# Ledger of designs, part 2: VH-VL binders against Uncharacterized protein y4mC

Target 1, 209 residues: Uncharacterized protein y4mC, of Sinorhizobium fredii (p55562)
Amino acid sequence: EDLSSQQQWPGTPLSRVEALAVLQTLNANLLSNASATLTLDRWCEAHRLAPPGSKIVAKHVQGHDKPANVHIRKLLHVGPNEPIVYRHVRLACGDRILSEADNWYVPARLTAEMNEVLNTTDISFGRAVRSLNFTRTNLTARLLWSPLPEGWDMSAELPVSSSGPLIPPPFLLEHHAVLKLQDGTPFSAVVESYTNNVLDFPAPLLYPQ

## First folded at step 9 (VH-VL; from c6 with heavy chain S31N)

Design d5
Fold by OpenDDE, fold request of step 11:
Structure d5 (fold): chain C 209 residues (1-209), chain A 124 residues (1-124), chain B 108 residues (1-108)
Amino acid sequence: as target 1 above (209 residues)
Amino acid sequence: QLQLQESGPGLVKPSETLSLTCTVSGGSISNRDYYWGWIRQPPGKGLEWIGSIYYSGDTYYNPSLKSRVTISVDTSKNQFSLKLSSVTAADTAVYYCARGYRLFDWASYYFDYWGQGTLVTVSS
Amino acid sequence: SYVLTQPPSVSVAPGQTARITCGGNNIGDKNVHWYQQPPGQAPVVVVYDDSERPSGIPERFSGSNSGNTATLTISRVEAGDEAVYYCQVWDSSSDHVVFGGGTKLTVL
């Protein structure tokens, strides 16, 4: 199969169930691990979304700054004058963008080396601060799109089967989290939006159709 | 130059369904930063949030209205719509569509752009 | 259900300072947003995230939030400031946008 082109999933009931199962699996993996980067590394490899040996890289998005607000400062346990850096990136697996992230972090709580690489390289945040052995507190996790409606397993009206492919929107999942040092000190708040490229692999064939 | 404009019937009969559309211009509805909202205001009264929708179709509804409201989005038309079923005189109000913005989670969710509003009267 | 309480009206003379309060249980732990609604017009955000001002909003408008009370302060009040002001928060317990009842500001 040619994986160089964008993959499409059938719009069948089975494919919708499969897509939901895959998305929920990704959710479970992301929520059970501290580093989204490492989770995406594994996801990328497992689904062959890039050549073997590929690792997630962070493509910096240039544009408007998003200064931390009072809520973020509260979450990070810092005062109004503590410097906070905003970093906007797209996490790429090969030529596929798997997620887009807004990261607010307290540089004073990182090493000088970490700050340097975050400012000058395409290293992902999770990889840059990996040596901190940080923990992740997930605040929100949401499916922005579901192949099946809520309550589909009960009495909800199911989508009509169509001959066309599934057309997921650009973003499918959204997570908000706070990263903490080993002593519990928060050092980063992150918003992660995961793209439909996480499904950019051949739909599973469970039985012949 | 983002603009929001409400459209739909200004008169609805009791027990029928109120239907409105918000047309967004000057910017794409397909943006990761926004949940697009409907807010109403009965004559001489305060603001009441009806619900909000993401461009992907993800929705949040006012619990008091959830059973009667449906918000949908059409990204191809850069529009989102409101349906409110089983209307009564209590549903007479100016209805606003608005762009909701979040910085981090929902704590910072507020409406930074509003339509001019459209009056919908429920009457026989 | 989370409730925001505002005084129904506040009156001030031109040039004076108006203070509009918004009460809520532990509202200081929330982000409070304020809207100005002139008669017959749509609301406009004047303060967001407790104390931030959108571009184009005069410095006369400021906000604070602590404990159980958020406050919108309008200094050097002008006739054009006469409007109804609403506070708004997000209630995480019910995933609900909550508005206050609104405060009519009258410039004497």
Scores: ipSAE 0.906, ipTM 0.949, lowest interface PAE 0.5, mean pLDDT 95
Fold by ESMFold2, look of step 10:
Structure d5 (fold): chain C 209 residues (1-209), chain A 124 residues (1-124), chain B 108 residues (1-108)
Amino acid sequence: as target 1 above (209 residues)
Amino acid sequence: QLQLQESGPGLVKPSETLSLTCTVSGGSISNRDYYWGWIRQPPGKGLEWIGSIYYSGDTYYNPSLKSRVTISVDTSKNQFSLKLSSVTAADTAVYYCARGYRLFDWASYYFDYWGQGTLVTVSS
Amino acid sequence: SYVLTQPPSVSVAPGQTARITCGGNNIGDKNVHWYQQPPGQAPVVVVYDDSERPSGIPERFSGSNSGNTATLTISRVEAGDEAVYYCQVWDSSSDHVVFGGGTKLTVL
């Protein structure tokens, strides 16, 4: 009997400000934490995106290879013939896919055990390689969608209210990073793309006093 | 088969707004790997990038045109559009829409499918 | 502001090798893409990411990029290769696409 999910975010200037604030809160949490999976666990629980007690589950997506190009090889400091493996993982909370991660990694820089678990299980990349004690260098973090126009906080015209809901597009936030061994050697280039399911909860009810 | 088709008025008066739409068929505009671009070519001249848009609305513009250009997307119609304001004769060109592929980041951004182009003439 | 420089024209006899250059400051640090535009037609990508060929592009098209020069090489040139060729990069300092001025290849 609940309203449809499309009515959770009204098409008003207030809802757009709230959506931006919520999205940037997630962005800041992701950038401030080494573990995207842990951050999404907390996000899922805090926003009740799945039944109580649900944890983020990784799903390895196969059969849709994206081979490394010359640019990725430059980022990883490898030549044209070095084997590079592409791995696509979806992170889900219950039935909601919250993100898609694309990794291009150098198997020769991982242990045989790490490669085995990456090849045979759905494990997230970061968990599989945790024992490397790797570092993450965040390259970019970009909103793929902004609920408000550029300059909204100063002179730009704000959107007018509409009777229809705010409908976020399928992907809202994109991060690029390079994972490095302790000696600074890069071993994985990663893109993390976050879906509109991260906002799949009712907009905050903010009332003036 | 993926196809891109430009449409819009072929004649625009000076100082008015040029408006074009690109219709994508044989594929979806809603794909996380692509930014959709507008490129123009004045008669007998070279190519000039106008801007590119992601289906979420994220947009990049040529700095020389940014003050006059708006690119938008309508995923329900599988279309993206160009508006160029305050046109002059210098804006007379063939206008192409194109699909741009981006693997990891922008260093690898290139246009792998192009529309046939449409001539827009700015004249009274 | 980033500038790509191409020669206006290159002429080559059939069966020979054409080399079309694209000059830019430290272009070797960028990824260069090449387009073929036959007369009256839309451009078609023939090389991307310096040296990769799209499916359906013959192996006689190849590319290289180092230092201040990227080069498109067309071996065993045919009459059908007669076109204008453009190089293209992304300039990260101002977040925009830059095209070279184009090189008209004439097959003698």
Scores: ipSAE 0.535, ipTM 0.824, lowest interface PAE 2.4, mean pLDDT 90
Fold by OpenDDE, look of step 10:
Structure d5 (fold): chain C 209 residues (1-209), chain A 124 residues (1-124), chain B 108 residues (1-108)
Amino acid sequence: as target 1 above (209 residues)
Amino acid sequence: QLQLQESGPGLVKPSETLSLTCTVSGGSISNRDYYWGWIRQPPGKGLEWIGSIYYSGDTYYNPSLKSRVTISVDTSKNQFSLKLSSVTAADTAVYYCARGYRLFDWASYYFDYWGQGTLVTVSS
Amino acid sequence: SYVLTQPPSVSVAPGQTARITCGGNNIGDKNVHWYQQPPGQAPVVVVYDDSERPSGIPERFSGSNSGNTATLTISRVEAGDEAVYYCQVWDSSSDHVVFGGGTKLTVL
C-alpha cells in the first residue's frame, strides 16, 4: 500500500491530543457496536475518506493460513477435531485500507448460505453473518500507538512541538473479540487491526492555534 | 531464517543504566503476530520475563521491573532495545532477546526464537 | 501474583520416560508452553499450547494440561535430553509472562 499521499498531522502537542481524542472516539465506537464493518462505514463517511455513498469493501486475503490454536478452540467451545475455518480480510474505504481482520469461525454453526458466501466472495464477515443478530464480546482493546505519553494528564512532560509531522505506525488499534449467537454460543473469534489510514484526513483545526 | 542477537556492555556499575540492543535478521520486526521480548536469567537461576514490545511501540512490562524498564523499537534498523535503570547486583544475569508469538489474545503467547544471550554483570 | 511450581530435579535412565510437572492454580484453563535449556545455551520451545510441537522437535516430547497440573513427557529419554525445562504461561490478571522455576532433568 502506498502511503505517500497520506494526510499529515502536525507534530504539535495539540495535534497529539487531537489524534488521541480521535482514536479514542473510534475505539469507543468500535467497542460499542457488534459490527466493525458498520462502524467503519460511518467512520469513512464522517471523515470523508472516500466519495459520498461509499461503503466498506472487504478484500479476502489469500495465501495465508493461521490454524486455530487450543485457546481459540476453548473460546469457541469446540473440541480438538471440530472444523474451524480461518479467514483473513482487509476492509477498505475507497482506496484506503482501514483494517485487517482475522476470523476463526465454526462453519457448522453458520448457515450453508453464509459458509458459501464466506468461501466464495470478499464479503466482510460481519456482513455475511449479520442475519444471526450476533453479539460481540470484546476481550482486548489496545491502542498500539500512544500520541501522548502515559500520565500526560497528570503533569507528565509533553512532547515539544516539532517541525515535522506525526508519524503513526501502520497499525493504531487492535481488538480481540468473540462473536456469539443469540443463545450465547460462540461461533467466531476475531482479531482486528486498524491501520493509520483511519487518521488519513486533515488534522482538526482548533482555535486558537 | 530468523536470527536474534543481543549486543551491549557486559559490565555495568551499580545505580547506572543497563542498555542492550537486539538485532533481528532474516525477517522483519514489523509483523502483527509478534511481540518482541526480553528475558533474563541470573546465574544458576530461572528465567524472568522483563517485557515485550510490538513494532508499533506498544509495550508490556513485568510489574516488578516496570518502574525501571524501558523497551523501545527501531523498525528502520530492525532492532529493539532494553534499558534497565538503577541497577544493582541483583540485575546480574544473562539477558536474552526473543520473538514472542501471539496468534490470538495472550493466552498463547510464547517465545519461538531466542538470541544466544549476553551476560551483563553489575559490579563496582 | 500467579506462580508456577516445578520440581527442582527429575532423574531418569536412558530409554525410560521422564515426566516433568508444572503446577498452577487452574493452570488447565491456561495454555502452557515448555522450554528446553541445555547447559550454557538459550532456551528452545519444545511444546506450546499445552500439547503442540514445533517442527523439528521429536515426537518423544509431548505435553498435557488439566486441572492444576501441566505435564511435559519425554519418552525414550536420551543423554541429549539432559537440560533444564521451564513451563510458561501468560497471566491475564497481571498481563505477565510467568515462568516456572525450572526442572533439571538428569539422565542417569
Scores: ipSAE 0.664, ipTM 0.879, lowest interface PAE 0.9, mean pLDDT 94
Fold by ESMFold2, fold request of step 11:
Structure d5 (fold): chain C 209 residues (1-209), chain A 124 residues (1-124), chain B 108 residues (1-108)
Amino acid sequence: as target 1 above (209 residues)
Amino acid sequence: QLQLQESGPGLVKPSETLSLTCTVSGGSISNRDYYWGWIRQPPGKGLEWIGSIYYSGDTYYNPSLKSRVTISVDTSKNQFSLKLSSVTAADTAVYYCARGYRLFDWASYYFDYWGQGTLVTVSS
Amino acid sequence: SYVLTQPPSVSVAPGQTARITCGGNNIGDKNVHWYQQPPGQAPVVVVYDDSERPSGIPERFSGSNSGNTATLTISRVEAGDEAVYYCQVWDSSSDHVVFGGGTKLTVL
């Protein structure tokens, strides 16, 4: 992904405040929903990141698998010999990849049909297992990049305006969560990383009063 | 093969700013699995973590050094850098850059590749 | 301000087993990483996530972590194992890396 191809916002304090507000709006919307895909569908439509009516498309990514470690096994309440499967999916709105999701999941806690679909298709994890009516425990949510410095809302020095555009890095936001069955049994540990394409639209128009 | 190489002045005067750069070769700094760290070791003493940076610019600093430290990244040069301001003789140490692997969250964060280290002496 | 405590030194005869401890309050709830630093060299990770061994590290190196103590165990110690060993954790209360003070392993 070429960062120079994105919609560029001015390098001003106002644009930085707007970027932070927009990014934190997305963050709040994602945290209030068990599945990121629905939130991203709405985000894509609201910000016209693809032709009208476009929905999030998933793509299963292979070749750089990350085996579960002891910490992931503790989060999933499984021992050292329990099979854990890693699955990496990119979620896209049109040609824009909006996020990457990494799942470490316990196949024994899914139905045979769910495992078949996960093993043979590009389906997103959340859609494949939706019939579990799972819940989500959010562990952390962090901006990987903040348009404003820590303490900006209290006495911190704001960045000066520049003649160049605001250039967000490739990833802006990261969530860590555990997906649980209705009885509270964990079955997937997930990392969701959101790209700068989530801001690929013109800076908001602000009118005083 | 992945290689990390520290570079910068080996002698810094008191009250000035220590500046080091780590050049990464044989791999990309723009990788979502790694936070890149600076660790120092005063002569004859133990290891002290200074801070770590993601290629997005997200940083974590040792609280004891945070007021004097800036870590930055230049993805176009595949480099990350350390600036430590207002140095004293106590800042004399071997400075290492290292690749920190983070699987899932910070509980599993460890340094799987280290540079050779560079001695920085604070003296007139 | 999480504190890791290591003994300053351990001496072991060749062929015997060395045990290097890393003490910390509820360290069993953390993931402990271990580094070997030979004299004049950079550290190298020998155990991570309590008990995992990186590729290229001999099986003689192993780790455990329970309660208030993590232990690095080096079986069939060789002269080449002589180094300073550091334990390391992440302190989530202050979001920083903590190293132990180091243990010098001497091979008699």
Scores: ipSAE 0.546, ipTM 0.833, lowest interface PAE 2.5, mean pLDDT 90

## First folded at step 10 (VH-VL; from b4 with heavy chain S31N)

Design e1
Fold by OpenDDE, fold request of step 11:
Structure e1 (fold): chain C 209 residues (1-209), chain A 124 residues (1-124), chain B 108 residues (1-108)
Amino acid sequence: as target 1 above (209 residues)
Amino acid sequence: QLQLQESGPGLVKPSETLSLTCTVSGGSISNRDYYWGWIRQPPGKGLEWIGSIYYSGDTYYNPSLKSRVTISVDTSKNQFSLKLSSVTAADTAVYYCARGSRLFDWASYYFDYWGQGTLVTVSS
Amino acid sequence: SYVLTQPPSVSVAPGQTARITCGGNNIGDKNVHWYQQPPGQAPVVVVYDDSERPSGIPERFSGSNSGNTATLTISRVEAGDEAVYYCQVWDSSSDHVVFGGGTKLTVL
C-alpha cells in the first residue's frame, strides 16, 4: 500500500508552521486519549480523509512476526511462558493508511469474544477492547519529522522558502504505550507509527498562496 | 543481506570537521523499525556511542558530543552521515556505522548490524 | 550519568565456562545487550534483551540479568571465543546508549 499523501502542502514558512501546529494537535489528541482508534476516527472525519461515516479499520500485515521480548514481558507483568500475541496492522481511513501499529497483547486477559474478533476481523485493537474501559500509559512520544528546526521559535535558522511543496517522510509520529485494565493490570504494549497521510488534506489558507 | 559501509577521509586536521558517510545495501534505510547509529572506538579503548538517526531525521546524540555532532540521512542514496566539528587528537578512532534495532521503547535498542569501521586519525 | 562496569579481563581454559559480568545500578530493570569484538574486527551482537540469542550465535552463549549485575556466560569456551566483550544498555533517564568498558576474554 502507498503511504504517500496525495495533497501537497506549500514549502513556505507559514505552511511549515501550519504543518507543525497540525501535527502537534494530533500528537496532543493522541496523548490525551486512551484509544488511538477513536482519535483517528475523529481526525479522519474532521479532515475529510474518507467518505462521511467512515471508520478506522485495521488491515493486517503478514510476514512480520515480532515475538515479545523480555522488556515487553516485564511491562506486561507476565512470565516467560505466558502466551503473547503479536498483531501488526495498518489503520486505514478509507483508502488512506493513517498509521501502522505493532500490538503485543495477553489474550488471557481479554474476553474470548475479543480474541475472536482480533483474530478473524479487521477491527482495530482499540475498538475491539473498548468495553474494557482501559487506560493508556504513554512511555514515549516523538515527532519523527518536524517541518521546522528545533529552536525555530528562538531565532534558529529556518529552511529556505521554496516554491516547491513540503515532502514529509512516510512516518511523522511515533508512540509507545502500555494499555491497562481498570484494576491496573497491563494487557497490551503498542507501538504506533503515524503516516504522512494524516496531513493528506488541503493546507490551511491563512494567507493567499 | 544487509551491509553497512563507512566511507570518508582517514585523516583530518585539528579544528577541522570530520565527515563520514555510511552506505547501506541489502535493505532500505527508510524502514520504520530502525535507528541508524554511529559508534566510535579510540585505539585500544572501548566503544562510545555518538548518536543515532531515524530515516525521517529524528536524532539522538551523546550529550558529551552533541555540540559538535551532526548526523544526517539521505534516503534517496540509502545513506546516513556523520559530521564532527572542531576535532582534536581525542577524536582519533575507528568509526562504525550500525543499524540500531528497537522492538519496543528504547530499552531494547541494540545494534544488530555493523560496518567494518573506518579509522579516522586527527593529525597535523 | 549511568555507568556500566565490567572487569577488564577474564581468563578461562578451553572447555571451561567463562562468566563476564556487567554491573549497573538496578541493571536488572534494564535490557542488557552483549557484543563480541574479535581483534581487528567490528563488534557482533551475541546476546540481546538479557538472554536472547541472534540467529547464528551458538547456544554456548547465554545471558542473565538481575539486581545490579548482568552476566554473559560462555560455556565450553573455544579458542575462537577470545575477544573483547561489551555490555550495553539504554539509559532512559538521559536517552543514552551506554557501553561497558569491555572485558577481554583470554582463552588459555
Scores: ipSAE 0.884, ipTM 0.941, lowest interface PAE 0.5, mean pLDDT 95
Fold by ESMFold2, fold request of step 11:
Structure e1 (fold): chain C 209 residues (1-209), chain A 124 residues (1-124), chain B 108 residues (1-108)
Amino acid sequence: as target 1 above (209 residues)
Amino acid sequence: QLQLQESGPGLVKPSETLSLTCTVSGGSISNRDYYWGWIRQPPGKGLEWIGSIYYSGDTYYNPSLKSRVTISVDTSKNQFSLKLSSVTAADTAVYYCARGSRLFDWASYYFDYWGQGTLVTVSS
Amino acid sequence: SYVLTQPPSVSVAPGQTARITCGGNNIGDKNVHWYQQPPGQAPVVVVYDDSERPSGIPERFSGSNSGNTATLTISRVEAGDEAVYYCQVWDSSSDHVVFGGGTKLTVL
């Protein structure tokens, strides 16, 4: 979809500080919760990204495969012959795609019902396996876009204001994690990439109008 | 049918800035699966990674070159570029652009498509 | 910064097996990628993720990685395999691509 249709923030140093603060708020919320879908439900409602009461809708992306490699198998504590399934979903709030999630998971570590739902519906991975009460080990969290330069908080020169709007790139934040059963057994390696639609609301009003 | 082609001046004077552009055809640079890389090879020597860029602008640089290197991307032209400042004779090399494939994380990062390379000579 | 060590050269008779090593501290914990660079040409990946082979690369190219040594194995060597071979890893401690120094394979 058209990522350039989002709300435009002014190209000012203030807007860049606000963008960084909002992104790091989302980042912290995601890192403190095992389920990205649940966090995005709350984000969507809090920022009015869709009509009130809207829930995240998953859209299963089909037609390409990314087979697990040796590293993913090591992360999942499986050998070369253990079946691993790749699943790609987009998570949307209304018409706004907020994230893309890639899961490499071990079907043998899920229930038959969970595997059936994952194989036959567009359900998000986290919702499908919610009853496992899984835990999440975060491996990395990276801003793919830094609205402010390194060192901005001490001595670095801030960007000058531009006459045009702040233009966030298509993806802003990326997480790598491993989902684990209650006993610590890993069952899914996940990459979660968050789009610029997570900022598709008016810049915060920090001054009187 | 993906193709990468380096372009830019083959001769650069000492202390000036080396500037190269990689044009990608047969595929889009705006793809979440790839970081696009610059690698150089001095005559008769091995490969040295310079840096890699994502189409969002996220970059990684070789620590030994980081103070002199800027890599940038222009998605509207399907191009990414290298600038290396304050060059010396030691920067004489064949410069390659390449597509870096990443599966899951950086442990799987490797270059699956390479440009033909362009020789840049630094001489007064 | 992480260092990869390769022998400068390996010589092998046609039809025999070449083994090119890439040494590194705990390299078995990393994923190793291998490139072939024929004379005067750009590198081409021949093995990635330790042992995976790209489409179009003959099955006589294979890789292994354990302990402190990764190995590229080329069985039934042909004259056309004469090239310099580089290993490569990602060093997560410095977020840096590291190449080995290269091994020149000579087919006698």
Scores: ipSAE 0.545, ipTM 0.830, lowest interface PAE 2.6, mean pLDDT 90
Fold by OpenDDE, look of step 10:
Parts: C-alpha cells; structure tokens; sequence
Structure e1 (fold): chain C 209 residues (1-209), chain A 124 residues (1-124), chain B 108 residues (1-108)
C-alpha cells in the first residue's frame, strides 16, 4: 500500500517545532490510553483525516507470521507449549493508514467470542478485547523521526529554513506494550508503528510568522 | 539472500574522521523489524558495539562513543554509514556492519547477518 | 555498566562436548545470544534467545540460560568448531548492546 501521498509541511524551523509538538501530543495521548484504536479515532476526527463520523477501520494483513520468541513468552507468562497467536493489522482512517500493529496474544485467556472475531474479521485488537477492560503497560515508546535535533532547546544547532517541504519517513512512532487483564495477567504483547499519515493535515498556521 | 558490505578508507590519520558505508543487497533496509548496526573489533580483541540505526533515522549509540559517532541511513541507496570523529590509534579495528533483528522490545536484539568487515588503521 | 564474563579459553578433544559459559548478573532474566567467529572471519550467530538455533546451524549447538550463567554447549566437537565464541545481551538500563570478552575454543 502506498504511503507516499502526504500533506506537505513547510521546511521551516517553525514547522519543525510544530511537527514535533504534534507528534509528542499524539505520543502522549497514545501512552495515556489503553487502546490505540480509540486514541486514533479521536486523532482522526480532530485533524479531519476522514469524513465526519468516520472511525478507525482495521485491515487484517494476511500472509505474515511472526512466531512468538522466548522474550514474548516470558512477558506473557506462558510456557513453551502454550499457544500464542500472531495477528497483523493496519489501522485506517478513511483512506489513510495511520498505523500497523503486531499482536501476540494468548487465545486461552480470551473469550471464545473474542477469538472468533479475531480469527474471522478485520476488527482491531483493541475493539475485539475492549470488554476485558484491560490495562496497558508500555515498555518502549520511540519517536522514530525527529523533526529537530536532540538538544535543540539548548545548544544544538537548529536547521535553517528550506525551500522544500519536510519529508518525514513512513513511520514516525513505535510503541511496544503488554496488555493485561484486570487481575494483572498478561494476555498480549503489541508492537505499534505509526505512519506519517498521522501528520497528513495542513501544517498549523501560527502568526506572526 | 541478504548481503552486507563495508566500504571506505582503510587508513585514517589521527584526529581525522573515520567514514564507512555499508551497502545492503538482497533485501530492503526499510523494514520494521531491524536496526542496522556497526560493530568493531580491535586486532586480537573482542567485539564492541558502536551503534544501530533504524531506516527512519532513529539511532542508538554506545555511550562510550556517542560523542564521536554519527550513524546515518540512505534508504534510496539501501545504505547506512558510520562516522567516527577524532580518531586515535585506539580506534584501529575491523569494522563490521550487521543487521540487528528485533521482534519485540529489545531483549531479543541480535545480529543475524554480518558484513565481511573492513580493517581501518589509524596511523600517521 | 552491565558486564558479561567469559572464560578466555576452552579446550576439548574431537568428539567431546564443549561448554562455554557467559556470566552476568541475573543474566537468566535476559535473552542471551551466541556468535561463532572463526579465525579471520566475521561472526555468525549460532544461538539466539538463549536456546534457539538459526537455520543451517547444526543441532550440536545448544544454549541454556538461568540464574547468573548462560551456557553454549557444543556436542561432538569437530575441528571446524575451533573459533572464538561471544555471548551478547541487550542491557535495557543503558540501552546498550553488550558482548562478552569471547572464549577461544581449541580443538585438541
């Protein structure tokens, strides 16, 4: 799927600050909520990335398998023979893919109904297991693209204005987390990669400039 | 099949900048599952991790080298590069580029494909 | 900083079993990876995630990890197994790849 169509942001110091501010806002929202899907629903609406009333739609990506490794098994507190299912989805806001998610989950710790919908539909993992009222433990949260250099707020040299637009890479954020039942039992490990489409709206206009 | 190849000068003068490039073939550098690394090995000594880079430009550096190291990536050329400034004789080593595999978190981060390595000698 | 400790050398006769240890504080809670480096060659991963083998690596190579010690076991050692072996972990406290000092395996 083509992720190249992007709203262009100016290549100015201000625009870079704006991009950083926006990304960090999204990052903060994602980290403060258990469901990435719901966070992206709000993001999609707030930035008009799709028609009003639109919701995030998951697309199950077929043909990929990433078996759980020993680290995932340790995190999920399962033995070597306990079944773990891998599921890969893309989360779309209208025509824009906002993220890709890899879920490793323990089907035995979900309801039969949840397993059924996860196996047969494109439902997002967060929506499928919403009724669990699960908690999220974030292990890693990484800004994959930095509009400004580290230390820009102190002594680092700032980039000069460019006649060209900002060119963010395909993925801008990456989160690793473990989802837990109300009793603390882990049931899923998740990797979420957020695309540059999260910025696919007009750059904020701040005056004076 | 994936292949990595280091390239750059084999001789660098003290205080100058060591510059190497790793060319990746047989696969794209743009993949969510990999951080691409540089590892060096002084003659007769062990392995030392220098740093790793994601195709988006995200980097991790060895704290002991961070102030002198810059790793960059060029996805259009399927390459990533190493710059080490202010070199001394202590920086003489075989330098390897490698693909770092990471499925979830970083506990299982290991290097599954390596270049052949290139000797860089720091000498006047 | 996190440190991995390996014996500098291990000697074994052909056909026998070699065991190379990698010590580290609570290393059992980490995932240990092992590399083989033949003389004049680049390292090759032989065991990852404590006990997993990449495709193409003989079953003679196995790994274990518990407590403060990880062990690479090479059964039915062959002359071609002579190499330096390195253990490696990720230290989450410092976001650092850490290698052991390496163990020279000599086949007598």
Amino acid sequence: as target 1 above (209 residues)
Amino acid sequence: QLQLQESGPGLVKPSETLSLTCTVSGGSISNRDYYWGWIRQPPGKGLEWIGSIYYSGDTYYNPSLKSRVTISVDTSKNQFSLKLSSVTAADTAVYYCARGSRLFDWASYYFDYWGQGTLVTVSS
Amino acid sequence: SYVLTQPPSVSVAPGQTARITCGGNNIGDKNVHWYQQPPGQAPVVVVYDDSERPSGIPERFSGSNSGNTATLTISRVEAGDEAVYYCQVWDSSSDHVVFGGGTKLTVL
Scores: ipSAE 0.796, ipTM 0.914, lowest interface PAE 0.7, mean pLDDT 95
Fold by ESMFold2, fold request of step 11:
Structure e1 (fold): chain C 209 residues (1-209), chain A 124 residues (1-124), chain B 108 residues (1-108)
Amino acid sequence: as target 1 above (209 residues)
Amino acid sequence: QLQLQESGPGLVKPSETLSLTCTVSGGSISNRDYYWGWIRQPPGKGLEWIGSIYYSGDTYYNPSLKSRVTISVDTSKNQFSLKLSSVTAADTAVYYCARGSRLFDWASYYFDYWGQGTLVTVSS
Amino acid sequence: SYVLTQPPSVSVAPGQTARITCGGNNIGDKNVHWYQQPPGQAPVVVVYDDSERPSGIPERFSGSNSGNTATLTISRVEAGDEAVYYCQVWDSSSDHVVFGGGTKLTVL
């Protein structure tokens, strides 16, 4: 009933395996879908991270712009004079921010309507450009934290139980991708970072009670 | 204005552990845009990266040092730290902490702010 | 492991242009960052992402990168430019930072 605090997972080897499995399940779901918002909608509902019927809400974050550099321009196949816009959005389920997304995009490759909506509303980038039927090329996916040591599934020694709960750090997962028009033209470089709120539910029961 | 300051013992005996702390002021270590680095420079020699850490705990190490190195972060103190075990005379160097800026991916990883450096001498 | 090669020294008369090279296999596929280290001081980034200049760095500092060579160019060199210059990349094959050996710029 205490929805104001992070759920406690025990500091046991079982809980650590469960946390890794859950985190990698989310990772795989995100990588297999073009829509992070749809994946997070399902995640939020499945784990009751907000009241039933809650949908992912985007919040446009302003005042901390990160201009594109030459590397981003190379990824987008544009020269130094092509306008590129930076957009930072947080995706929330109820009051839980589940992810932060950074987009560097080429406005000339979007419609005027898309640019107006992106400039004047909080809409998520993927929703605003949905009618492009864009494709997504995933570049990297990295755990920013692992509940188990490197090599745990081979030769590494598993940790012993601790007296305290497992405490996930603020960010757990990071994806890098390029969004492309149907003809293969890149139009957005994206970074998606997922918060520890994605694990804010009780540890799964993997055996009969 | 952001400033980084290295602190710790200037003299370490062989086989012991070198321990340094970097205190960040004028800015927060809890920032999603930065990995915080340790770089060393033996007297009269070039720069050698030791490792970098994210405030969430994600860490990268120089492969040549990784078996002896631990980098950690304490966000409540706005600090990150270096431990280098089993030191020898070859570990005598000026040790710098630095803020590493990463825009988009690691290809753009560079150190935009450096500490003043602290000399650590390994000697009996 | 990825290797960056720099000449040990470069000498240039005041007012002339200095060019400091950083060699590496396919370095043109990487983003190269350059640091200036004056004697007894910490390094300072002077160029990043091949050709970008941080705020406060004079326009006479510039960079380029293609093929197997990245170059830091300092036009109209001044006595105050005398320092050791390091290039740096990220090696994605082993996930680590690589520095060049450094180039001592002497202004005569």
Scores: ipSAE 0.492, ipTM 0.812, lowest interface PAE 3.0, mean pLDDT 89

